# Designs tried in a protein design chat: VH-VL binders against Protein FAM180B (FAM180B). Part 24

Target 1, 160 residues: Protein FAM180B (FAM180B), of Homo sapiens (Human) (q6p0a1)
Amino acid sequence: TQPHAGQPMDSTSVGGGLQEPEAPEVMFELLWAGLELDVMGQLHIQDEELASTHPGRRLRLLLQHHVPSDLEGTEQWLQQLQDLRKGPPLSTWDFEHLLLTGLSCVYRLHAASEAEERGRWAQVFALLAQETLWDLCKGFCPQDRPPSLGSWASILDPFP
Key: E = the ipSAE of ESMFold2; O = the ipSAE of OpenDDE; V2 = 0.75 times the mean of E and O plus 0.25 times the DockQ between their complexes.

## First folded at step 14 (VH-VL)

Design n2 (from k1 with light chain H96Y; framework fv_masavibart; at its last look DockQ between E and O 0.54; V2 from the best seeds 0.00; counts 0 for: pae E 6.9 > 2)
Fold by ESMFold2, look of step 14:
Structure n2 (fold): chain C 160 residues (1-160), chain A 121 residues (1-121), chain B 110 residues (1-110)
Amino acid sequence: as target 1 above (160 residues)
Amino acid sequence: QVQLVESGGGVVQPGRSLRLSCAASGFTFSKYAMYWVRQAPGKGLEWVAVIWYDGSNKYYADSVKGRFTISRDNSKNTLYLQMNSLRTEDTAVYYCARHGYESDRYAFDIWGQGTLVTVSS
Amino acid sequence: QSALTQPASVSGSPGQSITISCTGTSSDVGKRKYVSWYQQHPGKAPKLMIYDVSNRPSGVSNRFSGSKSGNTASLTISGLQSEDEADYYCQSYAGYNTYVFGGGTKLTVL
């Protein structure tokens, strides 16, 4: 495939074989500027222009179809992750799913108006963070001694 | 047929309380966020409150914060508005409305008939 | 909270087209693209006519169309009929679980 003369250059024509344009800048803008929790419990991208980009469309699909929208769904995913602790490191997709689910918990924690609901989301977030540490540590840390987040996890707990 | 029916409106004096109900039928009530919207006589529409599908979160217009409480009972398919410390400015027709799901996001796709609340001495 | 600005009234003759404007801010109409329009006849509840700027619910005549440019949304009614005489409200999601309506436009069919 050859670039057309006089057309705007795309990332594949600039240097031949270079990586795609720096999608991380668009991802950072999406995360920094622009997720919002709606009344149906779904995260969505506030800025429709950013939502229309390739990273935005991918993120939208992940948020809508794969990231749980409620506490019960999040707890079910957490249980599946816990069942996988002794296995190989998560696939890239499963790890992205884990991180986005954790991000979702942060939004729900900040949206909750009651301390009891904040506490439940904080607890689930702490457990997801622990699963993240366990997965990152596979092949490096002793598998018989999971990482401790005890003191850090309690910082998220609204019930001191 | 999807239907919303409000009830509980009436005439009350300032400072009193009133409770509105909205009975839902023809759809799975527990899957939808619900709203109260009011319209003072001869005036436009004003959003009052929203409650999430599971009742986990509630939000209010500034004009009613601290006085009104939205709630729902998903087992009875019923939405409520408890209105305390009523003022003459709260006189309006009160509508319940359903959050548009799927293809009409952030729109109010189904409305009730409205119930009149009159606050006068 | 912020309000959306609509003209107080608009008039047209049967068969004409008219447009009702709804001006908000970059943070509601401009940014979020979640604009809806409601028709209200006297003594009746509002009826959703347009959602997501330009989409029609099933059963709404194709004489009703919506568009947006910058911070202004527009409702266009073509082929005016006497039953179109009503009040029309725009509504936008303003973020943070808040919702704003326009002040309403009374359409008179002459």
Scores: ipSAE 0.013, ipTM 0.614, lowest interface PAE 6.9, mean pLDDT 80
Fold by OpenDDE, look of step 14:
Parts: sequence; C-alpha cells; structure tokens
Structure n2 (fold): chain C 160 residues (1-160), chain A 121 residues (1-121), chain B 110 residues (1-110)
Amino acid sequence: as target 1 above (160 residues)
Amino acid sequence: QVQLVESGGGVVQPGRSLRLSCAASGFTFSKYAMYWVRQAPGKGLEWVAVIWYDGSNKYYADSVKGRFTISRDNSKNTLYLQMNSLRTEDTAVYYCARHGYESDRYAFDIWGQGTLVTVSS
Amino acid sequence: QSALTQPASVSGSPGQSITISCTGTSSDVGKRKYVSWYQQHPGKAPKLMIYDVSNRPSGVSNRFSGSKSGNTASLTISGLQSEDEADYYCQSYAGYNTYVFGGGTKLTVL
C-alpha cells in the first residue's frame, strides 16, 4: 500500500491570495508574535487574533498546506531546491516557502524529544540554510558554490 | 466503531514497575497523537504523557518524568505506558485518550474506559 | 502547571440553565481558544462535550454551549436534565504540547 504522497494541492484551488507574498514587515510581525508546533506536527500562529487577519490566514494556509510537516516532505523540498541550484534565483514565493520551511525545521528541532529526531531536523535545517544563502548570493557567491554549513548541523544539538 | 481499550492495571507495591497497554480500533491509529491521563480516586484529571502520531516526540508531566515512558506500536495499533518506580501517589485510573485530528482541535475526543493501577504496600 | 479554577459544585433544577466557570491565566485560557469541556459520570470515562471554547462534537446535545471572556471560560447547560448530573472538567492547551485540567465541578440536579 503506497503511502499516499499528499497530492500537491493544485496551487490553483487555494484562492489567489496565497500567491502574493505579504510585505516582509507583515510577515515579520506575524512570525515575531510566535509560532507553535502542536502534537499533530502543525505550526500555528500563537496569537489567534493575528491568525484571523488576512495575512495571518495566509500564513496559516502556507504552514498547513505548503510547508512540509514531516522530514520526508522537507527532504523532498530540499531536493527540489538543490535541483534549482544552477538556475536563476528563486521566485519570491519559492523563497518565502524556503524560509518558512527553514523556520518549521527550527521549531521541529526544538520540539524533538529524541536525539535522533533532533539530529535529523538539524541536518535538514542546515542544508536549507545553505540553500537560502546560495540563493541570496547567486551570481556573486565567492566560491560559486553554497557555503558549507555541515559543521553547524553537528553542533545543533542545542537541547541535550 | 472507534474504540480505545486499556489493560495492564493491577495492584503493585511501591518501587515496582507496571506496563499499561491501550488497544485502538476503528480509526487510523498512526494519524493521531495519543495521551495518557490519570485520575486518582475521588480526584480530578491529570495529564500524564503524550506521544506524537509517529512516535517521534514524547512529553511527560513533571510528576512522572523520569519514571514513566510512553511508547506506541502503530503496526499493532497499541499505545503503551511503562511505569517504573511506582509510588502510592501514582494510584489512579489510567485512561488512554486520542487527540483530535483536526488542526484546530486541541482536545481529547476519544477515551478508553480506563484501567486501575493501585500502588500499595 | 497550575490547575484551572472551577467551582467545586453547582446545582440546578430540571429545566433551568446553569453555568460552570473555568478560570485560567493569560498564558492559557486567556491566550488561546483551545478550551475544552468534559463530562464524566461516576465510574465512566470523560466525554468531550465542548472543544475550542464553543464547538460541540457530533452527538453532543445543543443544550451544551461554551464561551470565553478574558481568562474565564464557561460551560452553559440549558434545559437541565437528570442525566446531566456528572462531574465536569475544563481543559486548556497551555502551550508546548502541554495541557492543564480544571479541578472539576460536580453538577447536581435537584
């Protein structure tokens, strides 16, 4: 019985509001208000009033439907990013998705009670961070390669 | 029918160990976080432990931390609670409970009938 | 974590409406919409009656309703019936995958 790979929800059916990134300031305010990872592996905005705003609802939808909730999905997204590495810089939407996925990894890393899970999320986070930096410096990176953050993944057992 | 059935309760002496089981049926067990909640005789409900749907994360109440271990076998649709170093204050009916599936539901929607654990000298 | 504060007991006559309060802090009930109520008959497991402050699960009577104001959640039971005699517990999500229960309220139907 093949695990039902969550069908990529056709980005077309989630209403046009998800395609336009919010202003960075708004996103920052939303994220600054705090996120929380629940026992179902879902990220939520802690402030319910904020979550009920239009930007909050957008972020909620991104976190629930577009940001991978498991390691496998995150690794798949990472692979896609790596495949795009030689291409042009990411779209604003893809870049936002990358950032949110990285953020998600941080919360999952912190929430992980088992050392193995922490290690896995730390590794994925480091790789996503590497992709983020690479995208930001495309065309002018000093070594024409992503910076190595692998050593950081080994140090990111912040919660023994 | 959605059902949880606890087992493994009994009478034990202080310092002994006991293992509880909770058999799940009627739903996709592997999709749900599972909880242990206990109730001392004539007292209120106390959250004991939680395990994530995939078993990746576990959390414990301070009262049982370091003594109890929650685990699950999704292939067997079974939740476990290993209780070590039992104390008289651990005497309670132990319930397994399912956390709601919906992302916005933070409640225990299904409960077992409970199993009694009595710790007495 | 400190238990949520509930009255130890409430009573009402058949057909009346009663309310049970559940008072928390700004870090639990005040901050979050994740307040639930459970009914427990003697010798039975708790039953979910209300979730997310005011939502009823399927099969729960519309006589049960929930609300919240500030740090206090309330369970209202309208048209009180003899079968409503039970212990009622509130629960709140306290963050970081933790939950807190109220001390419970014994409802007596007179």
Scores: ipSAE 0.356, ipTM 0.766, lowest interface PAE 1.4, mean pLDDT 87
ESMFold2 (binder alone), look of step 14: mean pLDDT 90; pTM 0.929

Design n3 (from k1 with heavy chain S30R K65Q; framework fv_masavibart; at its last look DockQ between E and O 0.03; V2 from the best seeds 0.00; counts 0 for: pae E 15.4 > 2, off the site)
Fold by OpenDDE, look of step 14:
Structure n3 (fold): chain C 160 residues (1-160), chain A 121 residues (1-121), chain B 110 residues (1-110)
Amino acid sequence: as target 1 above (160 residues)
Amino acid sequence: QVQLVESGGGVVQPGRSLRLSCAASGFTFRKYAMYWVRQAPGKGLEWVAVIWYDGSNKYYADSVQGRFTISRDNSKNTLYLQMNSLRTEDTAVYYCARHGYESDRYAFDIWGQGTLVTVSS
Amino acid sequence: QSALTQPASVSGSPGQSITISCTGTSSDVGKRKYVSWYQQHPGKAPKLMIYDVSNRPSGVSNRFSGSKSGNTASLTISGLQSEDEADYYCQSYAGHNTYVFGGGTKLTVL
């Protein structure tokens, strides 16, 4: 029984408007306005008016369709990032995706009512943060390896 | 057919425990957050507890916090409410409700018929 | 969490239109589009009639409509029928995965 290789999600069908990242300032404004994690594991822009803007709609689509909604999907994304570690710096889009996934982890970590789930999200967040830093310093990182943030994962348990 | 069926209600004395069950059918149970909502006799609706689709997160109303525990078994398509330290004020019809799945739908789209819990001395 | 404010009762004659109001605060109804309405007949479970202020689920009559202005959501029932006699509850998302219900409105068809 051959394991059905998961068909690569055809990135082509998400309409052309998602291809170009918004200006960092705009994204910052959107994120600063606040996000909310719902009971379905989806991140939403809290401000409905903002969410209805073109940048808001783009962010909404990213959060709904590209940012993993569960731990397993996040771990899979992390694995892909790790596989790309020796390659060139991430594209602007992939980097944005990485940042949003990291942000998603923070919200999930905070929302998690169970210590085990919190711990898992904290760990994944720390690893994503490492990948982020690594990507930012590719070609000039002092140790030619991602910085160790392992100790930070233990600190991120906000609930003793 | 999409259906929720509550069970486990009955008459209990104050301080006792009761466990409610809600059997789900006709939909992919693991995709939906589930709620318990109660209604005291002749009163309005009050949400009691929520559990995320994967069981990872649970939240409770202040009125039941520390006494009630929501859980689910996705392999059995069943939602549970463990009620401890029951009070007379907990007397109500208890409904299980499905949270809407669609994006931006913040509503309970499917309800069970409810099960009556009576706490009396 | 403070309950949403609904009138205790409303009444109307068959064929008329009635409106039920649901007033919240700027932190619930005023802030969010996540207002829902439920119909409940005696001894029955609530039924979702409106979600997201104005959307109807499949199978709900087009006689039911929802709107919002400021901190007040409204359910309008047009062409009132005897079967519409029920309790109606509004609900709003209150954030942090919590919901608040209105106190309920008893609709009587005269």
Scores: ipSAE 0.354, ipTM 0.768, lowest interface PAE 1.5, mean pLDDT 87
Fold by ESMFold2, look of step 14:
Structure n3 (fold): chain C 160 residues (1-160), chain A 121 residues (1-121), chain B 110 residues (1-110)
Amino acid sequence: as target 1 above (160 residues)
Amino acid sequence: QVQLVESGGGVVQPGRSLRLSCAASGFTFRKYAMYWVRQAPGKGLEWVAVIWYDGSNKYYADSVQGRFTISRDNSKNTLYLQMNSLRTEDTAVYYCARHGYESDRYAFDIWGQGTLVTVSS
Amino acid sequence: QSALTQPASVSGSPGQSITISCTGTSSDVGKRKYVSWYQQHPGKAPKLMIYDVSNRPSGVSNRFSGSKSGNTASLTISGLQSEDEADYYCQSYAGHNTYVFGGGTKLTVL
């Protein structure tokens, strides 16, 4: 990442080269430093200094433009993932999108003031987790026999 | 205003290659997934390819898989279609189209006027 | 890729209402609410008229409406006008990053 090396969104084609080997470890620190849910239902990075780094700017773009902000959008993304079950493993970008969408569900679950809303978000999270396990198994498991999630859904659902 | 303009169509012989371009203006091109759709003379519409907003994902109709390549240059607001090993069945008007902005739409909301590709002996 | 089934032609008189059908399968039209309709005049590019089964883009007349029942989507044009004479295509998302169009319906205004 370079100070002022960033350009308007139209220069993002070179951003991938600036996310060299440190990106996974920096990404984990960004998640650990905390995210918060804004009034529009979008996750954003609490720490503006981390948000200004190249990995932070990339994460902000993912959260703002590609992670669904509501339940309907999350369910539509889940349907797309289910439609892709028979194909090759997700790209790195799509896998990050899946994980961040799951994280968004957890934040929505914690922010919800009503038990029914918490239950709806918990259920969607469980289904996203199942898709994550399915994708990790692609190429090593039969396409028609996904990994068993077992009782993961009941652990995340406040109503079971 | 929002506009898409295709170019690069022409008459070519079977087995040859052609490259189409689509120039975008009036919107933030790098935010949108883009499509190619074709229409053979007197026939209906056929989806050809899609590319995600950052170029990270590309998908093709079975009829062109392995022969056509979709690409984009977000710094030039331009979408491309590289067409290799052309066949007479590829004769069509080729349109570029923009994905509807909201993530929950699978509609093509802005279309170019098309460019004609004719593949004949 | 499989095409959605539309009638080859329909006709109506000015002021009438007409309906164009688009029949898919339980795995595309039946399963999802991602059906769109396009109007194409001769020599012109298609124009989006309806998305998500029943929504109109800004600037599209409220004479155009869409609906779905089972595996069949429908486009209804009320108050038919001579300018409505065109080809109409339905389109659906068929899964696996695949998009399918109907064969098209020629609307003739008598």
Scores: ipSAE 0.005, ipTM 0.472, lowest interface PAE 15.4, mean pLDDT 78
ESMFold2 (binder alone), look of step 14: mean pLDDT 90; pTM 0.927

Design n4 (from k1 with heavy chain H99Y; framework fv_masavibart; at its last look DockQ between E and O 0.52; V2 from the best seeds 0.00; counts 0 for: pae E 13.3 > 2)
Fold by OpenDDE, look of step 14:
Structure n4 (fold): chain C 160 residues (1-160), chain A 121 residues (1-121), chain B 110 residues (1-110)
Amino acid sequence: as target 1 above (160 residues)
Amino acid sequence: QVQLVESGGGVVQPGRSLRLSCAASGFTFSKYAMYWVRQAPGKGLEWVAVIWYDGSNKYYADSVKGRFTISRDNSKNTLYLQMNSLRTEDTAVYYCARYGYESDRYAFDIWGQGTLVTVSS
Amino acid sequence: QSALTQPASVSGSPGQSITISCTGTSSDVGKRKYVSWYQQHPGKAPKLMIYDVSNRPSGVSNRFSGSKSGNTASLTISGLQSEDEADYYCQSYAGHNTYVFGGGTKLTVL
């Protein structure tokens, strides 16, 4: 029985509520208010009032349905980003998705009770960070390659 | 029917070990975080441990840290609690409980009937 | 973590409404909507009655309702019945993957 590879949720079907990215300031306010990672692997906005706002609801949907909740999904997203590396800069939406995925990794890294899990999330986070930096410097990066953050992944056992 | 059934309770001496099991049925076990909650005789409920749905993360109450180990076998639909270095204060009915699946639910929606652990000299 | 504060006991007559309070801190009940209530009859496992402050699981009587104000959550039981006599526990997510229960309230139906 082949494990049902989670069909890439066609970005088209969650059609109505995921409009254009919110203003960066709004997203910053939402994220600054704090997130919580539950034992089901879901990220939530801590402030329920904020979460009930239109931007909050959008962020909630992104965190629940678009941001990978597991390592495998995150690695798949990372692979897609790497495949896009030689292309134009990411769309605003894809860039937002990248940032939120990176943020998700941080929370998961912090929540990880086992060293192995921490290490895995740290590695993925470092690679996502590289992709973020690469996207930001596309066309003018000094070495025409992503900066190496590999050494940081090895140091990111922040929570022994 | 959704059901949890605890087993492995009994009478043990202080310093001994005991392993509890919780058999799950009627739901997709691997999709749920699982908990152990205990209740000392005539006392309230105390959270003991939690394990994530995939077993990747485990957390413990301070009272049992370093002594108890929660684990699960999703292929067997079974939750475990390895209890080492048992103390008299660990005497309780031990419940396994399912974490609610619905979004934003932080509750134990399904409970077993519990298994009694008595630690006495 | 310190238990949530509940009254040790409450009582009411059949048909009356009673309320059980559960007081926490700004880091648990005050901060989050993740307050649950459980009913426990003698020698039985706890049963979830309310989750997320005010939501009832399927099969729970509409006589049970939950609310929150500040750091205090409340369980109200309307139209009190003899079968409601039980211990009631509140529970909250306290953050950092920790959970806390109240001390429990014994409800007596007079």
Scores: ipSAE 0.297, ipTM 0.767, lowest interface PAE 1.8, mean pLDDT 86
Fold by ESMFold2, look of step 14:
Structure n4 (fold): chain C 160 residues (1-160), chain A 121 residues (1-121), chain B 110 residues (1-110)
Amino acid sequence: as target 1 above (160 residues)
Amino acid sequence: QVQLVESGGGVVQPGRSLRLSCAASGFTFSKYAMYWVRQAPGKGLEWVAVIWYDGSNKYYADSVKGRFTISRDNSKNTLYLQMNSLRTEDTAVYYCARYGYESDRYAFDIWGQGTLVTVSS
Amino acid sequence: QSALTQPASVSGSPGQSITISCTGTSSDVGKRKYVSWYQQHPGKAPKLMIYDVSNRPSGVSNRFSGSKSGNTASLTISGLQSEDEADYYCQSYAGHNTYVFGGGTKLTVL
């Protein structure tokens, strides 16, 4: 977390900020168990035993309330991220949100039945990956910019 | 007054095609995933296909994959099943069904009365 | 698609309770809340009797109840009546957008 604009320091004394990221090992176990896309286009944890745990419930809430479920919502989030390129690095929560949105795109890409729709999801995924690289690179990469994923777009295109 | 009404069944020779329709009324069709389920004479129920609420995703039972195509027209409240390369094993009553996901009922809560498809020489 | 296993038939006298079993795997019945039961009278469409393992829709008699233990779901009909004579099917979600039904159980009221 590297904000330069600052923020009010009077919000942590109330119970409204109780959300925390889960440990990477727990997230890996949840993702290894698998997610699935239901018939309404919502991601959920396939293993209900894991879904009932505290980390599983947190992931479910993130997937249902903060990760866009369609292309338009995902593109709106992408536009916001592009506007934030010049700002400080994303908060841990916003970065987690970005990664989960990218993961959602992979599931939707796989689930899409038409080549045009698969191409649209693949394009959005590539752009989210580019935004991830921009955020990770803030202050740490040569020239303060990440490598372009333009050369990787052919890997995502079924007919490079 | 929620209703599903199938039509388009009939007698057809093996290798031919047939298209089934299902007219929906009494609910917001575009909110629901829709399903085809079939029942061979004297046999049990077999799931055939599902289509997402917006038509974007479609899934099929292995027995019909590559031969059947599910589709929908939300402006006409109509579900379709295009059945190509029909086999005698496809002889069944075909039901359209609604899955009650939007009402937290993870089950087929509304069924049509079915339409008979007979595939025989 | 693997079918869920149900007994081919079950019978009982009026006023008795009977139970119909539905056995699957850990991937469908065992770890899923998506178990449902359907009643079908001859020549009629199926009717939803139980959803989500144990929930009863409006208009379904409280004589019908559902439960699950391990990989087996059960439908129990208490106070058996002649109109309960029908075929009964269980259904579950098998993952990967795949739906499976049991083979059906014919209930005879003696």
Scores: ipSAE 0.005, ipTM 0.543, lowest interface PAE 13.3, mean pLDDT 80
ESMFold2 (binder alone), look of step 14: mean pLDDT 90; pTM 0.927

Design n5 (from k1 with light chain Y34W; framework fv_masavibart; at its last look DockQ between E and O 0.60; V2 from the best seeds 0.00; counts 0 for: pae E 6.7 > 2)
Fold by ESMFold2, look of step 14:
Structure n5 (fold): chain C 160 residues (1-160), chain A 121 residues (1-121), chain B 110 residues (1-110)
Amino acid sequence: as target 1 above (160 residues)
Amino acid sequence: QVQLVESGGGVVQPGRSLRLSCAASGFTFSKYAMYWVRQAPGKGLEWVAVIWYDGSNKYYADSVKGRFTISRDNSKNTLYLQMNSLRTEDTAVYYCARHGYESDRYAFDIWGQGTLVTVSS
Amino acid sequence: QSALTQPASVSGSPGQSITISCTGTSSDVGKRKWVSWYQQHPGKAPKLMIYDVSNRPSGVSNRFSGSKSGNTASLTISGLQSEDEADYYCQSYAGHNTYVFGGGTKLTVL
């Protein structure tokens, strides 16, 4: 039977996959309950009851196995995204991956105890944000460059 | 043989400094977060500090913040605790411990035998 | 949000089962799955007996088991032996990169 998927931001299905789809309100509750960064650099869901739901288990697997746990892995993913700038928009899965990786950088930035480390994570977050904006505007961006963040670094600066 | 060996304990006067070391062997030190835990004579266990696997983040118990600094040298498989402005209540056996990493856990799976720090005049 | 509460002592006869309680708060024991238990004989370093509430490390007897209900974790030792006489500490991750131990429970095997 024919797969019917391919456009980011708005996935549609044919053939019906409605048994236990992820409800938007459950995903909101998962993120609202909060994530937590462990000492090995892995994000996990704080609320174990929500983590045990089907959407929670899916998010846990994505955070555990596909979101980089250190700066080096995050920079490698960033390089791959930059190599794809002129390609088609990211798949839904890769876009979720990008967003969750960016979120993890915010947690690592706030966890950092030294200003230098906060700056390194803030810089990586800013670059991931640029790649996010680039992917959102693919096909409509002027020339072949992502939107500039301008003074976005000052907004991300952990220095108030 | 997975092993942690503390050293650097001794008798010091209040207000002085002391540096503890913890030598690790038998495992890949740079893959593990490390802890210091202390135990005053006749008392219970008290967590002191944690350092992440790559040294990027360090956290301390309120009782030692600003006086103690945890650090690591992954090239020498060694964990350190710099203890400044020592007080008599810092008298304890100091243990280093390894973060027990079996998928998403915060337990201390390997402990050293401890080194005694006595702060007295 | 203070230290975890354990009974000061517990006793049992050889062959009995005993349970040591560890009561925390909703922000540590209640909310999270990371409760561990340590055994410490006099003059020796602590030994991890239970992690993640109920898991046993390799080499720990199946006589030791753990559970949690609400904000209370429990260590159960079945088939008590003289060698089980020791101090037992629970420990939890309290969030915000903070770790807390219970005050310890002295187990006496009668």
Scores: ipSAE 0.020, ipTM 0.633, lowest interface PAE 6.7, mean pLDDT 80
Fold by OpenDDE, look of step 14:
Structure n5 (fold): chain C 160 residues (1-160), chain A 121 residues (1-121), chain B 110 residues (1-110)
Amino acid sequence: as target 1 above (160 residues)
Amino acid sequence: QVQLVESGGGVVQPGRSLRLSCAASGFTFSKYAMYWVRQAPGKGLEWVAVIWYDGSNKYYADSVKGRFTISRDNSKNTLYLQMNSLRTEDTAVYYCARHGYESDRYAFDIWGQGTLVTVSS
Amino acid sequence: QSALTQPASVSGSPGQSITISCTGTSSDVGKRKWVSWYQQHPGKAPKLMIYDVSNRPSGVSNRFSGSKSGNTASLTISGLQSEDEADYYCQSYAGHNTYVFGGGTKLTVL
C-alpha cells in the first residue's frame, strides 16, 4: 500500500491573498517578532496578535502549507529550484518561498537535538543558500555557477 | 478507541536502570509528538520529556537530563523511557501522553493510566 | 523550572461557580495562549479539560471554561457538582522546548 503522497494542495483553493507578497518591511516585522517551531515540526508566529493580522495569516498559511515541514519535502523543493537554475530569475513568490524555506531550515537546525538531524538541516540550508545567491546573481554571476557553500555546511554544527 | 498503556514500572534500587514502555493504539502514532509526565506520590504533575512525531528531536526536564532517554518505535506504536541512575526522587507514577489537537497547542489530550516506579533502598 | 502558581485549594457548594487561577510569567502564560487545564481524580490519570486557554475538548462539559488576563490563566467551573471534586492542574509551554505544570489545586465540593 503506497503511502498516499499528500496531494499537493491545489494552490488555487487557498484564496487569492497568498499570491501577493507582502511588503518586505511587513514580512521583516513578522519574522522579527519571532517564530516558534512546535513539536510537530510546524513553524508559528510567536506573537498571536500579529499572527492574526492579515499579513500574519498569510505568513502562517505559507509556513504551514507551502514551506516544507520535513527534510524530504525540503529536498524536493531544493531539487525543483535546481531544475530552474538555468531559467530566468525566480518569481517574487518563488523567491519568497525559497527564503522562507531557508529560514525554516535555520529554525529546524537550531531546534535539532540530534547531531545527525542538525547535520542534515545544515546541509540543506547551505544548498538553499546557494540557490538564493545564484538567483540573485543570475546573468551576472562571476563564474556562471552557484557559489560553493558546501564547506559551510560542514562547519554548521553551531549547537553541539 | 484511542489508548495509551504504560508498562515496565516496578521497584528498583537507587543507581539502577529501568525501561518504561507506552503502547499506543487507535490512532496514527507516527503523527503525534509524545510526552512522559510523572507524579510523585501525593505531589503534582511534572513534565519529564518530549519526543517529536518522527523521533528527530528530544527534550528533557532538567531533573532528568543526562539520566533519562526518551525514544519511540513508530513501527511498533511504542514510546519508551530509558531511566538510568535512578534516584529516590524519581519515585512516581509515570504517564505517557499524546500531543493535543493542534500543533501550536501544547495540550496533552490523551493519557495512559500510568505505571508506578518506586526507587527505594 | 518553577511551577506555575495555583492556589493549593478551593472550595464551593453545589451549583456555585468557582475559579482557579494559574499565574505564570511573561515567558510562559503571559506570552502565549498555550495554557491547558487538566482534571485528575484520585488514582486516575489526568484528563484534558481546557486547551489553548479557553477551548474545550469534545466530551468536556460546558460548565468548564477558561480565560486569561496578563500572566494569569483561569479555569472557571460553573454549576459545581460533586463529581467536579478533583485536583486541577494548569500547564503551559515555558520556552526552549520545555513544559511546565502548575502546582495543582484541590477542589472540594462542600
Scores: ipSAE 0.322, ipTM 0.760, lowest interface PAE 1.4, mean pLDDT 86
ESMFold2 (binder alone), look of step 14: mean pLDDT 90; pTM 0.924

